Miniprotein binders against d3e3m2. Designs and how they scored, part 12

Target 1, 234 residues: d3e3m2
Amino acid sequence: MVELRVNAGNVKNPNVHKIGIIALGSHLENHGPALPIDTDAKIASHIAFQASLESGAKFLGVIYPAHELKEINHGIHVSLEDLTDEIVKVLKSAKKFLRISSVIIVNGHGGNLPIVTTLYDIEERTGLLITLNSKIIESEGPHGGSGELSMAKALGIIDESQVENQTNLEEYGEVGLYMFGEARRNDPNIEEGALDVEENGVYVDDVYGQELLKLAINSVLLDVEKQLDSHYGY

## First folded at step 9 (miniprotein)

Design p08
Fold by ESMFold2-Fast, scan of step 9:
Structure p08 (fold): chain B 234 residues (1-234), chain A 80 residues (1-80)
Amino acid sequence: as target 1 above (234 residues)
Amino acid sequence: SDEELLERAKELVRRAIELDREGRYEEAFRLYMEAIELLLRALRKEPDPERREELRREIEEYLKRAEELREILWEERAEK
C-alpha cells in the first residue's frame, strides 16, 4: 500500500504522518486594489503547505467560508457555529480516510480568531488533538497593509500597478479597516492599524514578505514538534 | 511602541543566545522565534532606511540560527 507523504526525503519521525495541517482563509474579502479577494486563503495555504512539505505532515487543504466582525460588509460570512461545524465535518473525513490523529489549524483570517473559543468542541466531536496557529495574524499588521502586500509580492499574487492606489482610503476603506469605526473603537489593535496606514501609507518589500512567511512556517513547524513530543510520546 | 518592541526583543535574544551556548536548543529556538516576531513588528514601523537595514541584518542572523537549531532538533528525533 502506498504511504501518503508530502515530502518523503524530509521525514524524520513516522508519527508526523498522523498530523494534519489545514488552512483557514476567507473568500470575496476586499484587501484593497493591489491584493486578491482570497489573500488570506492564499497566505494561509502557502504556510500550511510549506510546513507540510518540510515536516511530512499531511496538507488537508483550505476552508474558505469565514467568520467576520459584524460591521464588515464584504466577504462571505458564516457564524462561528457554522464555521466550527464545517471544520468538524472536514476533520472527521480527514481522520477517517487519512488516518490522522492530530491537526494544526493555520488561521490566515483575523475574523476567524474567535474559533479559539470552540477548539475544545472540535476536539470532543472529532477525537483529534487540535492546535490553532494564528502567528501570521499576530505578525502581519493591518488588513491590506505592508505585511500582506509584501507577502503577496513574495508569493507572486500582488498587482503592483495598484499599490499606489492601496491607501486611497476614501475608496478602499477596508485597508487598515479604516472605514469601520465600531471595529476601531472595540479593538485597540485595529485602531492602531487604521492610524498606521492613514499616517504612514504602505510599502512593498519582498524580503520582508519572505521573512514574515518564514516566521509563520517555523511557528507551524514548532507546533508539529510540540504535538510529536506531547501526543505521540517523544 | 518601536522602543518597547526593541527592548523586549533584545532581552529575548540575550536569553536565546545564553540557552544556545548551553546546548538548550529547543528553548533557544523558541526564544529566537519570539524575538524575530518582535523585530519584524519593529521593522514594519521603522521609517529610517539605515535602522531598517540594521533590523533586517539582525532578523536574518537570528532566523538563520533558529532554522539551524530546528534542523538539529529534527535530526535528534530521527529513529536512527
Scores: ipSAE 0.512, ipTM 0.836, lowest interface PAE 2.3, mean pLDDT 87

Design p09
Fold by ESMFold2-Fast, scan of step 9:
Structure p09 (fold): chain B 234 residues (1-234), chain A 80 residues (1-80)
Amino acid sequence: as target 1 above (234 residues)
Amino acid sequence: SDEELLERAKELVRRAIELDREGRYEEAFRLYWEAIELLLRALRKEPDPERREELRREIEEYLKRAEELREILWEERAEK
């Protein structure tokens, strides 16, 4: 049996080591010229990893393939069924070799939100308690906007020389999902984001980026505590 | 609206401070983070540099206190 050496963390409950934290991508999706194509995966990985270090839960790595809305074609995506199958495969392996009994999935990609409809299937097939955490998606604002740019600055993955080009929406229409009219009509949050980028542009604020990451990390730590209290007892 | 976000955040902070003074740290911690979330949303949409700096300092203050409360709460859980 392989036994990974895990950080003890700050949560003084031995059951915290039965909790896994896994990040979801995407890793192949345009984010404008100032951001890498794997921006979502890098942000989600950082959140999941830091929450694991702070709590003592087990970091399970990243699932890179991602689902996306049908209209959105500026990246490489998989079906919801294929994504669900990949999650199940990874989590079954983690359960067997790491002796976890619950998982927090840190979602860094808006296109993955439909996974909420397959959570029961994942739980049934794996025998694990699953919590989906999409706090960063709820908080960061538009695709390739100020939130992602600011977090990228905090993580050292931004190309600041390209920030002035980020809102050339005729060339980089994925920023704010500006070019995706159907998505904008069907989701008021997407429309708000597209209009915000068009009307106000973008900015980079390192401190704001750090604060967004802290908000998301805190949310994951609260999920760890919730699982400890409700699933493992207290 | 953004004005409603700021008003809600202000009320959450007021209640968080009261609970904090009473030693009700778990409830205060929850309300501080709810306020921080609303303030960060307002900050994202704020174009004025001076107003951004004011919001940022306010967020920094509440983050510092929330982090302190997390340490207290984790120590309390360790003792139980």
Scores: ipSAE 0.592, ipTM 0.864, lowest interface PAE 1.7, mean pLDDT 89

Design p10
Fold by ESMFold2-Fast, scan of step 9:
Structure p10 (fold): chain B 234 residues (1-234), chain A 80 residues (1-80)
Amino acid sequence: as target 1 above (234 residues)
Amino acid sequence: SDEELLERAKELVRRAIELDREGRYEEAFRLYLEAIQLLLRALRKEPDPERREELRREIEEYLKRAEELREILWEERAEK
């Protein structure tokens, strides 16, 4: 068997070769008119890819199908069980062909957070040590809001001509999750985000977007360091 | 709550600086990132241009130091 050349000639430490970094996105959900339907996947992929380049860990790509709360209907989603099974299948293949022994999962989609409840199952079924990193979800603010717009600007994926229309919440009710009354009643964080967008609108700030991405990338690099210390004996 | 965010960030930075001085770079790196997250949250909600500039200067300073600490950690592993 030939090892895939994902990091040929570029690794600084041999044990980093044993670490994979994979992005979880969503690729089919509305983010208002200024953002592409695959915004989460593109942001998560960028974070995972840059962390892989900087550390020498192996970039494993993106898992596009995503889970979501049933009260939030702004895209196409799968069950938590199906998402877990897809992660296991991808990671088993990566283990076989890339000889990794641990993985950092970079989560770019809030609806994937329930995966914390299946991490142990993924570890048992794959034999890999798994770390979930949701730093960007904790940091970015409301769906389709200033954080995502600013990161999209930094990544070159924003349609700035549509930013003026982003807060037409009667037409683009997924922005701030504004139209999802049941979700807003059940989760104070969702309610705060919806009110923020409604009251204060949105803005685009390239530097702010770059700062959010740097925070998330450095957070993943901290996870790489922790895996090296705890799993690989140094 | 914005005042609470800034107070928490200040405490995290103080602890990060202490750990940094002790050579406890991984712990300092972690606390700098936690502080930066809180400062970015405060920045997102800050309407005043003068205060935004102050927050941005702090964020830039702490990101720069966090990245320097990360490089030190990588060098330390290479030596082992």
Scores: ipSAE 0.729, ipTM 0.906, lowest interface PAE 1.3, mean pLDDT 88

Design p11
Fold by ESMFold2-Fast, scan of step 9:
Structure p11 (fold): chain B 234 residues (1-234), chain A 80 residues (1-80)
Amino acid sequence: as target 1 above (234 residues)
Amino acid sequence: SDEELLERAKELVRRAIELDREGRYEEAFRLYLEAIMLLLRALRKEPDPERREELRREIEEYLKRAEELREILWEERAEK
């Protein structure tokens, strides 16, 4: 059988070829006028692909359907159960055709964080060791804020002519999740992000964007090392 | 607070350097990445150009060392 040639980076360690890296993120979600609707998917895909190139792990592509809190309605979303089922189906296929034994899921969408509660189910149903990496979500700051704008600049996907309009929160209330009053009351991190955008605005810094991406890529590479250590040994 | 982020980052770097000197490269790599995350969070909110440049230089230095440690870890896994 002809195996797909998805290895492109450091291929010296044969066990790293048993590791898959998959991006998980939304492709249909408002990010203000300066950012594309698929910002999360593009950032997560870049991180997963670059980590695959650097390590020799197998890039598995992107899972586009995404989960979200009901109040946050700036995109198209699926239930946590449906997202979990989609991940399982994709990973079962990857295991069969690419002979992987473990996977790192690079999550680019904050609404997908609840998948941490279904990781054990995914492992049982697939027989794969699963690591969820949400480093970009932890690092980037508020939705549609300076972090995402700066990463978008680094990736060539920003519309800089619209940056001055990004903080017109009456029109683009998804920025900083500003318009979501219940989410802001229930989650201090969401409230902090909304206040940050309202009080301080946003900026674009290409070098900052590159540094955020490097942090996230290296975080995934640390997960590769952990999987090699825990699953395959030295 | 920004001061707390910077203080936490300094402690993480101090520990990362110690682990690095001990040859505990995976642990050092992890702590450098944690420190870099805190420094990037501080950088995002920093309005002063001089302080931004200082944070930038530290981030660049620690990213470079973290990547060097990653290369060492890869070499250590090479089968002979």
Scores: ipSAE 0.793, ipTM 0.917, lowest interface PAE 0.9, mean pLDDT 88

Design p12
Fold by ESMFold2-Fast, scan of step 9:
Structure p12 (fold): chain B 234 residues (1-234), chain A 80 residues (1-80)
Amino acid sequence: as target 1 above (234 residues)
Amino acid sequence: SDEELLERAKELVRRAIELDREGRYEEAFRLYLEAILLLLRALRKEPDPERREELRREIEEYLKRAEELREILWEERAEK
């Protein structure tokens, strides 16, 4: 039988081919003028793809529909239920055609964090062991800030001519989520990020961007190791 | 709170080194990554070039060791 060859990297363990890695990220979300509208999807896709190449796990692509807080209106969003249903649909297809038994979900969009509450539902409906990895969200800092700009530089997706305009917050109020007063009042991490970009501005540091990506990739590779330990033996 | 991040990172590294010496490579790898995350958070907010370069050297050292441990783990799996 002919199989899809979805990885081209080095394979260290035969059971790693039973593991899928999928990216979640928004494809239509403002990130200030220096960053593409699909910044989250591109970063998450890179992390998931590189981890797949390095481990031999199967890259499953990107899920673009994204969830978000109601106040945050600078992108296209779906309900948590609809996002969960889309994940289940994609993973059922992957299980059928790629013969995977477990999946690592690489989440590149902060608004998708509530998926942690639906992981059990996804496992029950798919029969797959699911790990959610949001390491990049934990490490990158504010929306459209130095972390995302630096990763975009490392990935070759930044518009450097617009970096000087990135902190014109009255015009690009999505940077640091500066304009979203309710989100800032309700989440201390959002408030910290908004204050950081307002008070200190932003910078671009290619090496810092590479280090953020390496942390995220290695975190996914740790999840691969954990799935091999817990599901496929040692 | 940057001093708190750095102290937590120091504790994680110390434990990672102990686990590494014991041959407990998966646990060491995990703790190195946790330390690196805290160091990167500190680096993002660090305005002083000299302190920034010091943090960068630590991050580079710990990333290198973490990736070496990952290779050891993968080589051990390949034998089974």
Scores: ipSAE 0.785, ipTM 0.921, lowest interface PAE 1.0, mean pLDDT 88

Design p13
Fold by ESMFold2-Fast, scan of step 9:
Structure p13 (fold): chain B 234 residues (1-234), chain A 80 residues (1-80)
Amino acid sequence: as target 1 above (234 residues)
Amino acid sequence: SDEELLERAKELVRRAIELDREGRYEEAFRLYLEAIELLIRALRKEPDPERREELRREIEEYLKRAEELREILWEERAEK
């Protein structure tokens, strides 16, 4: 078989090379006019890639298709079963060719949170230890809000000329998930985010964006440390 | 503006500093990251520029220390 030289030279502990880090999208979601439709995938990819560079763990790329709650229609998504199958397919290939034994999944999309219900299935089918990291989803605030705009500024993917239009919620009702009344009724966190955008608007702060990204990157690096201690006995 | 977030962050930092002094770097690293998350949530809600600057300074300080602890822990794990 072919050996891929992914982070092979960045050795602090040889067992870190047995850890893979993979990003989950989505890549086809409206985020208001100031953000690209692949905002989640780009943010998750950055976090996973930087954590891989810092630790020596192997960056496994991005899984772009994503799942979403039935009540939310702001993009193109797949079933939870199809997402789970895609993850298993990619991870089996990574295990075979990259000699990994554990994986950290960096989740960039709130609609992917149901994957917690299929983690055991992924582990059984792949034989890998799996850790799901959703730190950025927990920290960034509402969809298309100040957190995502600020991270997009830090990453150079924002259209700042459109920021003033971002809170035209009649036109861009996906911002804050504002237009999704059923989702807002069913989830207090969604309701809080929608009200936040409606009442306070949005802002762009490059430093805040960098701080969010650093928090998420360091959270993934903590997961690397936990896997080294618990799985590899180091 | 949520005083509860700030009080919880202070307690996490206090515990992180104690663990750091004891050489329990992985646990200290974890608690610093938890505190930073709470400080970031407080920053999101803070309209006052002076208070925002104070929160930003604390976030920078704790991120810097967390990253230093991570590097120390990784150096301790390095093969001879």
Scores: ipSAE 0.333, ipTM 0.752, lowest interface PAE 3.5, mean pLDDT 87

Design p14
Fold by ESMFold2-Fast, scan of step 9:
Structure p14 (fold): chain B 234 residues (1-234), chain A 80 residues (1-80)
Amino acid sequence: as target 1 above (234 residues)
Amino acid sequence: SDEELLERAKELVRRAIELDREGRYEEAFRLYLEAIELLMRALRKEPDPERREELRREIEEYLKRAEELREILWEERAEK
C-alpha cells in the first residue's frame, strides 16, 4: 500500500520516533448533563496528542472501547480480554507500519486500570515495551466531578448551562458513582469520591483544568524520558 | 486526609529541591510531578478561597520548575 513517513516532522532525537503514544477511552459513558459521553476519550486523546507534539513521539490515536466493573453500568463496556485483544491488534499494526519499538498507553478511564494485569501479555504478543500511564486517573478525582468539569472547560467541551444540574444525584447517579452502592461498598476510593460529590458538590475552574492537563502531559513526557533511557541507552 | 496530602507533598518538594540543586534533573522532575499531584488533590477538596490561592501559587511554581527541568533534559539529549 502506502509507506508511512515515520520520520516526518521529527528531528529532535532520532530514537523518540520509535516511541508511540496511544490514548484509551471510554467513549460511551454518562458523565452527568454538563459533560459529553466521550469525555474520557477526549481528555486522554488531548494528553496523548500534546505529549506526542512536544516530544516527537508518534501519536497512535485512540482506542474507544473500554472495560468497567460489572457493578458500574453507566455506559457501554467490553471485557478485559476483549480490550486487551483490541490493544494488541492496534499495536501490532502500528509496529508493522510505523516501526515503533515501545508504547506509552495514556489511560483516561478508571475502569481500564485492570489492564495493569495484562501488560505482560501485551508485551509478549506485540514485542513492544509497554508503559501504562494513569496519572490523570490518579489526579482528577470523582467521575463527573470538579476535575473532569474543569478539564472540559479548558478543552471547550463543557456545557456550563448544565453545571447547576450536575449534582442532581437522583437523576444523574453516575456522578461520583453515587448510585452504585455495591461498588462503593467494595472500593474505598469509589466511596470517597461519591461522598465528596454528595457533601461538597462540584465547581468549574479552567486554570485548575489546565494544570491537571499539564500534570498529565508532563507525566507522559517523563515516561518518554524513561523509555529513551531504558530501551535506547540515552 | 487533606493534612496528610499536604504533609506528603511538602516532603516530596523538599526532596525535589535537593535533587534539583545537585543537578539530578530527571529525578527532581519526577518528584515535582508527584508532589503536584498531591497538591492538586488537596486543591480539589479545598473550599476556602484564601487556602485555594496558596495552593494555586505552589502548584504554579512547581509546574513551572518541572517544565524547566524537562526542557533542560531535552537540551542535554540533543547535545549528545
Scores: ipSAE 0.616, ipTM 0.870, lowest interface PAE 1.7, mean pLDDT 88

Design p15
Fold by ESMFold2-Fast, scan of step 9:
Structure p15 (fold): chain B 234 residues (1-234), chain A 80 residues (1-80)
Amino acid sequence: as target 1 above (234 residues)
Amino acid sequence: SDEELLERAKELVRRAIELDREGRYEEAFRLYLEAIELLYRALRKEPDPERREELRREIEEYLKRAEELREILWEERAEK
């Protein structure tokens, strides 16, 4: 038999090796001209991977297909059911080959938030304890805004030559979700983000980007500790 | 409003410090992370450069303490 040597020897508690950490994309979603269409997947992957390295939990990779909120159309998306099925498929494979018993899902995409309604279905079908971590979504601010630009700078994935064009909201209306009037009417947080970009523009700050990534990584590490305490004992 | 965010963050920090002093590190760690989230939201709404600099320094301080607490928690888990 062959096991992936994910973080072999990097363990402070032997039960942490029973914990998997997986990232959710999206990978085909407009983020304005300064950011790649796979911005969410790259950020979530970085968070999940770094948390895995620091804790000794097993990095399980990235699930790229993503769901999207009802009134937002700025990329390629799948149904919630299809996303749930893909997660179950990947996690069953990970359980079989890596002998994990719990998973933390690092969500990099706001359109995936509805997965909270299918978490127990995933647990039932896989036999794994599942935690969803959306800290980066809660902390980063508007879609294509200063938070994502700053994290992209920290990760080396930004096109700084296009930052000046990022707030041309007539052409790049997905920035701040500015063009999605129905979503803005239905969600005060979306409205706040759109107004922020419209009124204040955007900026790039490498230190801010690094701090947002650290906040998200530490949040995932807290979830690892909660799983160790609740599922494996102390 | 950013004033409401700052007041909530201040309350969370005060409680985090108290829990930290009591050795309740997991709870303190959690509250520091919650406070940092609110401080970043306040930072996004803050137009004054001096206030932004002060908020950035507070975030750095609290994040550093949170990371120290995380290390303590990992050492405690390893001993079990």
Scores: ipSAE 0.047, ipTM 0.512, lowest interface PAE 7.6, mean pLDDT 85

Design p16
Fold by ESMFold2-Fast, scan of step 9:
Structure p16 (fold): chain B 234 residues (1-234), chain A 80 residues (1-80)
Amino acid sequence: as target 1 above (234 residues)
Amino acid sequence: SDEELLERAKELVRRAIELDREGRYEEAFRLYLEAIELLLYALRKEPDPERREELRREIEEYLKRAEELREILWEERAEK
């Protein structure tokens, strides 16, 4: 069997190598004209990878297929059951071959939040302690808004020539989830985001993008510390 | 709301400093991150360049301390 060197870096604690960090994307979602369709996957991957490098935890890669609310039609998605099954499949393999006993899931996509209802099922089926970290989606603001644009600038994935078109909400109604009236009626947070983009527009700020990414990375590192304390007796 | 949010951030920082003084570094680290999250929310919505720079300085200061606390925690655990 090949032994993977997935925790290359400075290992401060011998049990950190038993922790895996995996990113959840979406990779097929409209984000307005200034952002690629795989924006969520790229942001989540960056956060998970950097946290893995800094802590010595094992980067497990990205799960690209994503779930979404039935009221939101801005991309290609899978059912919650299919997403849960894919996570279980990937984590069972990681447990067997990488000798991990806990995982932090870095969620880059708001439509994946319902996995909180299947976390117990994932733990039961895998035998792993699972922590869901949704810090970036809690902090970034509206879909295709200033937060995502700013992080995209920091990561070098933005098309700045299209930023002036980003708030043409009649053409790019997925920005701020503006066009999804039922979702906006059902969730005050979605409504707030849509109104924010409509009323205030968007901007790009590289430093703000870097700070959002640092917040999310440090949030994942806090989860690493919590797992070391609670699961490994440190 | 923005005034209340900034007051909440200040209270989180005050508590983080108290925990830091007591050597309760993991709890201090957590509270610094909570404060930073609120400050970044304020920064996202702030149009005034001078106020943005003030928020930016605070965020930078608290991120630096949070990362220092994380490093101390890791050094302490490595010794066990």
Scores: ipSAE 0.636, ipTM 0.875, lowest interface PAE 1.6, mean pLDDT 88

Design p17
Fold by ESMFold2-Fast, scan of step 9:
Structure p17 (fold): chain B 234 residues (1-234), chain A 80 residues (1-80)
Amino acid sequence: as target 1 above (234 residues)
Amino acid sequence: SDEELLERAKELVRRAIELDREGRYEEAFRLYLEAIELLLRAFRKEPDPERREELRREIEEYLKRAEELREILWEERAEK
């Protein structure tokens, strides 16, 4: 077997090479007409990749299949068990070949938040210390709203000619999760987001998009610092 | 409310600046990021262009300082 030079490259601290950063995100979800179906995966990948470049941690790639609540069906999803199994499979491979001992999971999709209930199972099965980072989901606002449109502008993945159609909620009811009445009744945050899009519409602001991405990247870098302090004693 | 977000952000910034002056850079970095999150949430919903521009300047300033603190922390780790 070829031995990988796991310590090569941009390593600012001797133990940072033992940290992996992996993106979760959906690649099969409607985001209105202005955004691609893989918006979440592209945003999460960008955050994870940039944090890896800046810290020297190992970028582990993207896990594309995503989970979602049963009452929200704007795309193609897998069960929480299947998502957990896929994460375990990828992380076991990374541990074996890259000699990492901890991982930061950058979550780009709100429907993946239930993975917090399986983190212990993932740690037990892989032997890795795991941190889940959902900062972008906490910060970006409604599905297909101004935050995602602005980040998409910053990343060059927006169709600006379709922005005027983004809030035709009778056609694109996934925007703001507007059409998902049961989800809106069960979660006040979902209801607030749907009403925000309905009342205020959406906009695109390149600088705002860049600032959201920088917030999320720096949040991941804070997690790198925390893992260095707690796991590696530095 | 948006006013509550701004008041919370203001207090976080005040504390972050205090920690920064004390040389407690990791704690300052964390609080700057918390404040920036609240300021970005307020910015998203702000209808007044003048107030929106004021928020943008604050966000830019605090992001720049947070990133400077991160660089200092990493230089300190390299020296160990």
Scores: ipSAE 0.790, ipTM 0.921, lowest interface PAE 0.9, mean pLDDT 90

Design p18
Fold by ESMFold2-Fast, scan of step 9:
Structure p18 (fold): chain B 234 residues (1-234), chain A 80 residues (1-80)
Amino acid sequence: as target 1 above (234 residues)
Amino acid sequence: SDEELLERAKELVRRAIELDREGRYEEAFRLYLEAIELLLRAMRKEPDPERREELRREIEEYLKRAEELREILWEERAEK
């Protein structure tokens, strides 16, 4: 059992309590009419929380302000520098008060991927070993597509009455990033996703959603094992 | 390329099972997760609901084994 106190942690392996897991998401970001505006934050938070519960690592919460492509005109956007500063502030506090020595960052928002370039800065400023886990971003497919809809079904956050409208791309052009021509020109994966949604539509599959979440949770748990091996000498 | 993706997943599963039989649980756990990722990508792109159901059952089996291996690894670390 995980309990949030000073020195809280897994009694079977006391070094796991020195590991923190923090979620990065987004807020006020449109995901089509079937999904909430904080879809990324809810998914990332669930992954980070479940991994913390299963391992005994400390769940550090979620960061909502997000970095994003300039063309995308919704969401609470901050510069990469400001996002990095916010992470550093939270992690310095966690290190001081929770006695952590390493952190796994669970990223649920594609716009945050550039943070891979500031990981060394975060490590230097905090003195923590940092691992970035973007497994869910790598696995889920297009924005507002079948993967996110299916995970939302599994989490109980989907509005199924709106799924029929999800692929009205003239109205909800953020789905598949369909209306964002600059993003589509600059990233072949975004282009492929937009075309996939246009050609094939979307579906909702509760079991597929559960399996995506379990993949991401187990990926984070693998990162916990790697940190125990490399940082704590187990 | 979906066929290539399934071929890669099958190879990873075969290797994971071999490592599992050898007691190389950390390596087996890693390969099971890699295979599961490829199978989930194949499932997302599969238009046939019956084929998706077959992939789902395979994924469920491999996830269960991966989670069992992770628990064994936790117990082994506690004993060290």
Scores: ipSAE 0.543, ipTM 0.843, lowest interface PAE 1.9, mean pLDDT 86

Design p19
Fold by ESMFold2-Fast, scan of step 9:
Structure p19 (fold): chain B 234 residues (1-234), chain A 80 residues (1-80)
Amino acid sequence: as target 1 above (234 residues)
Amino acid sequence: SDEELLERAKELVRRAIELDREGRYEEAFRLYLEAIELLLRAYRKEPDPERREELRREIEEYLKRAEELREILWEERAEK
């Protein structure tokens, strides 16, 4: 028998050990020249890991394959079915070996939002209570914009020498999803982001980046609290 | 839209402070985080350095209080 030495982090309550936290993020998407190709995965992983350390919930790692809409073709993606299957496989293993009963999925990639439609399938196949947390996607602003650049600065993964080139949108049309006309026509939030980057450019603000990360981490910790409260007879 | 964000954030903060004073810490924590999200969206788009610094101070204050409330909730749960 293999002994698993799970780092539970800052343990507060016994029942928190029944909660897993897993990151979803793409590792193969263009984010402009100032950001690494795995920006989403690194941000989501940081949020999930820090929330695990703070709460004592079990960090389950990162799922790198990501889904995306057909209209947005700036990376390597899998089908929603394949992503769902990968999540189920990882969570079944975690349930068996770590004895978790619920999971918080920290989503760092906007193209993964359709997983909302498969959450019921994941719960049925795993027997786990699942919460999807997309707080960082809701808060960070446009793809490759000031929010992601600022978080990248806070995490030490930015190439600041390339920031002045980040808004050369004819060359780096994935920034703000600027080049994706169909996506921009179909989603007002995407259109707003593209126009924001085009009209106002981008900046790097370490403090802003730190505060975005803290918001996302605390949002996950609120989900931990809610999962603890949802137990029958508490 | 920015003025609407700030007004919504102000209302959420007002309610969060009221709940905090009443000892309703979980509800206060949730509303502080909702307000902080709106304030960070406003901060991202704010061109005026003075207003930007004002928003930064508010965000830092509310985030600190939210984290304090979270610790209180966790300590209370450990005692149960």
Scores: ipSAE 0.750, ipTM 0.911, lowest interface PAE 1.1, mean pLDDT 88

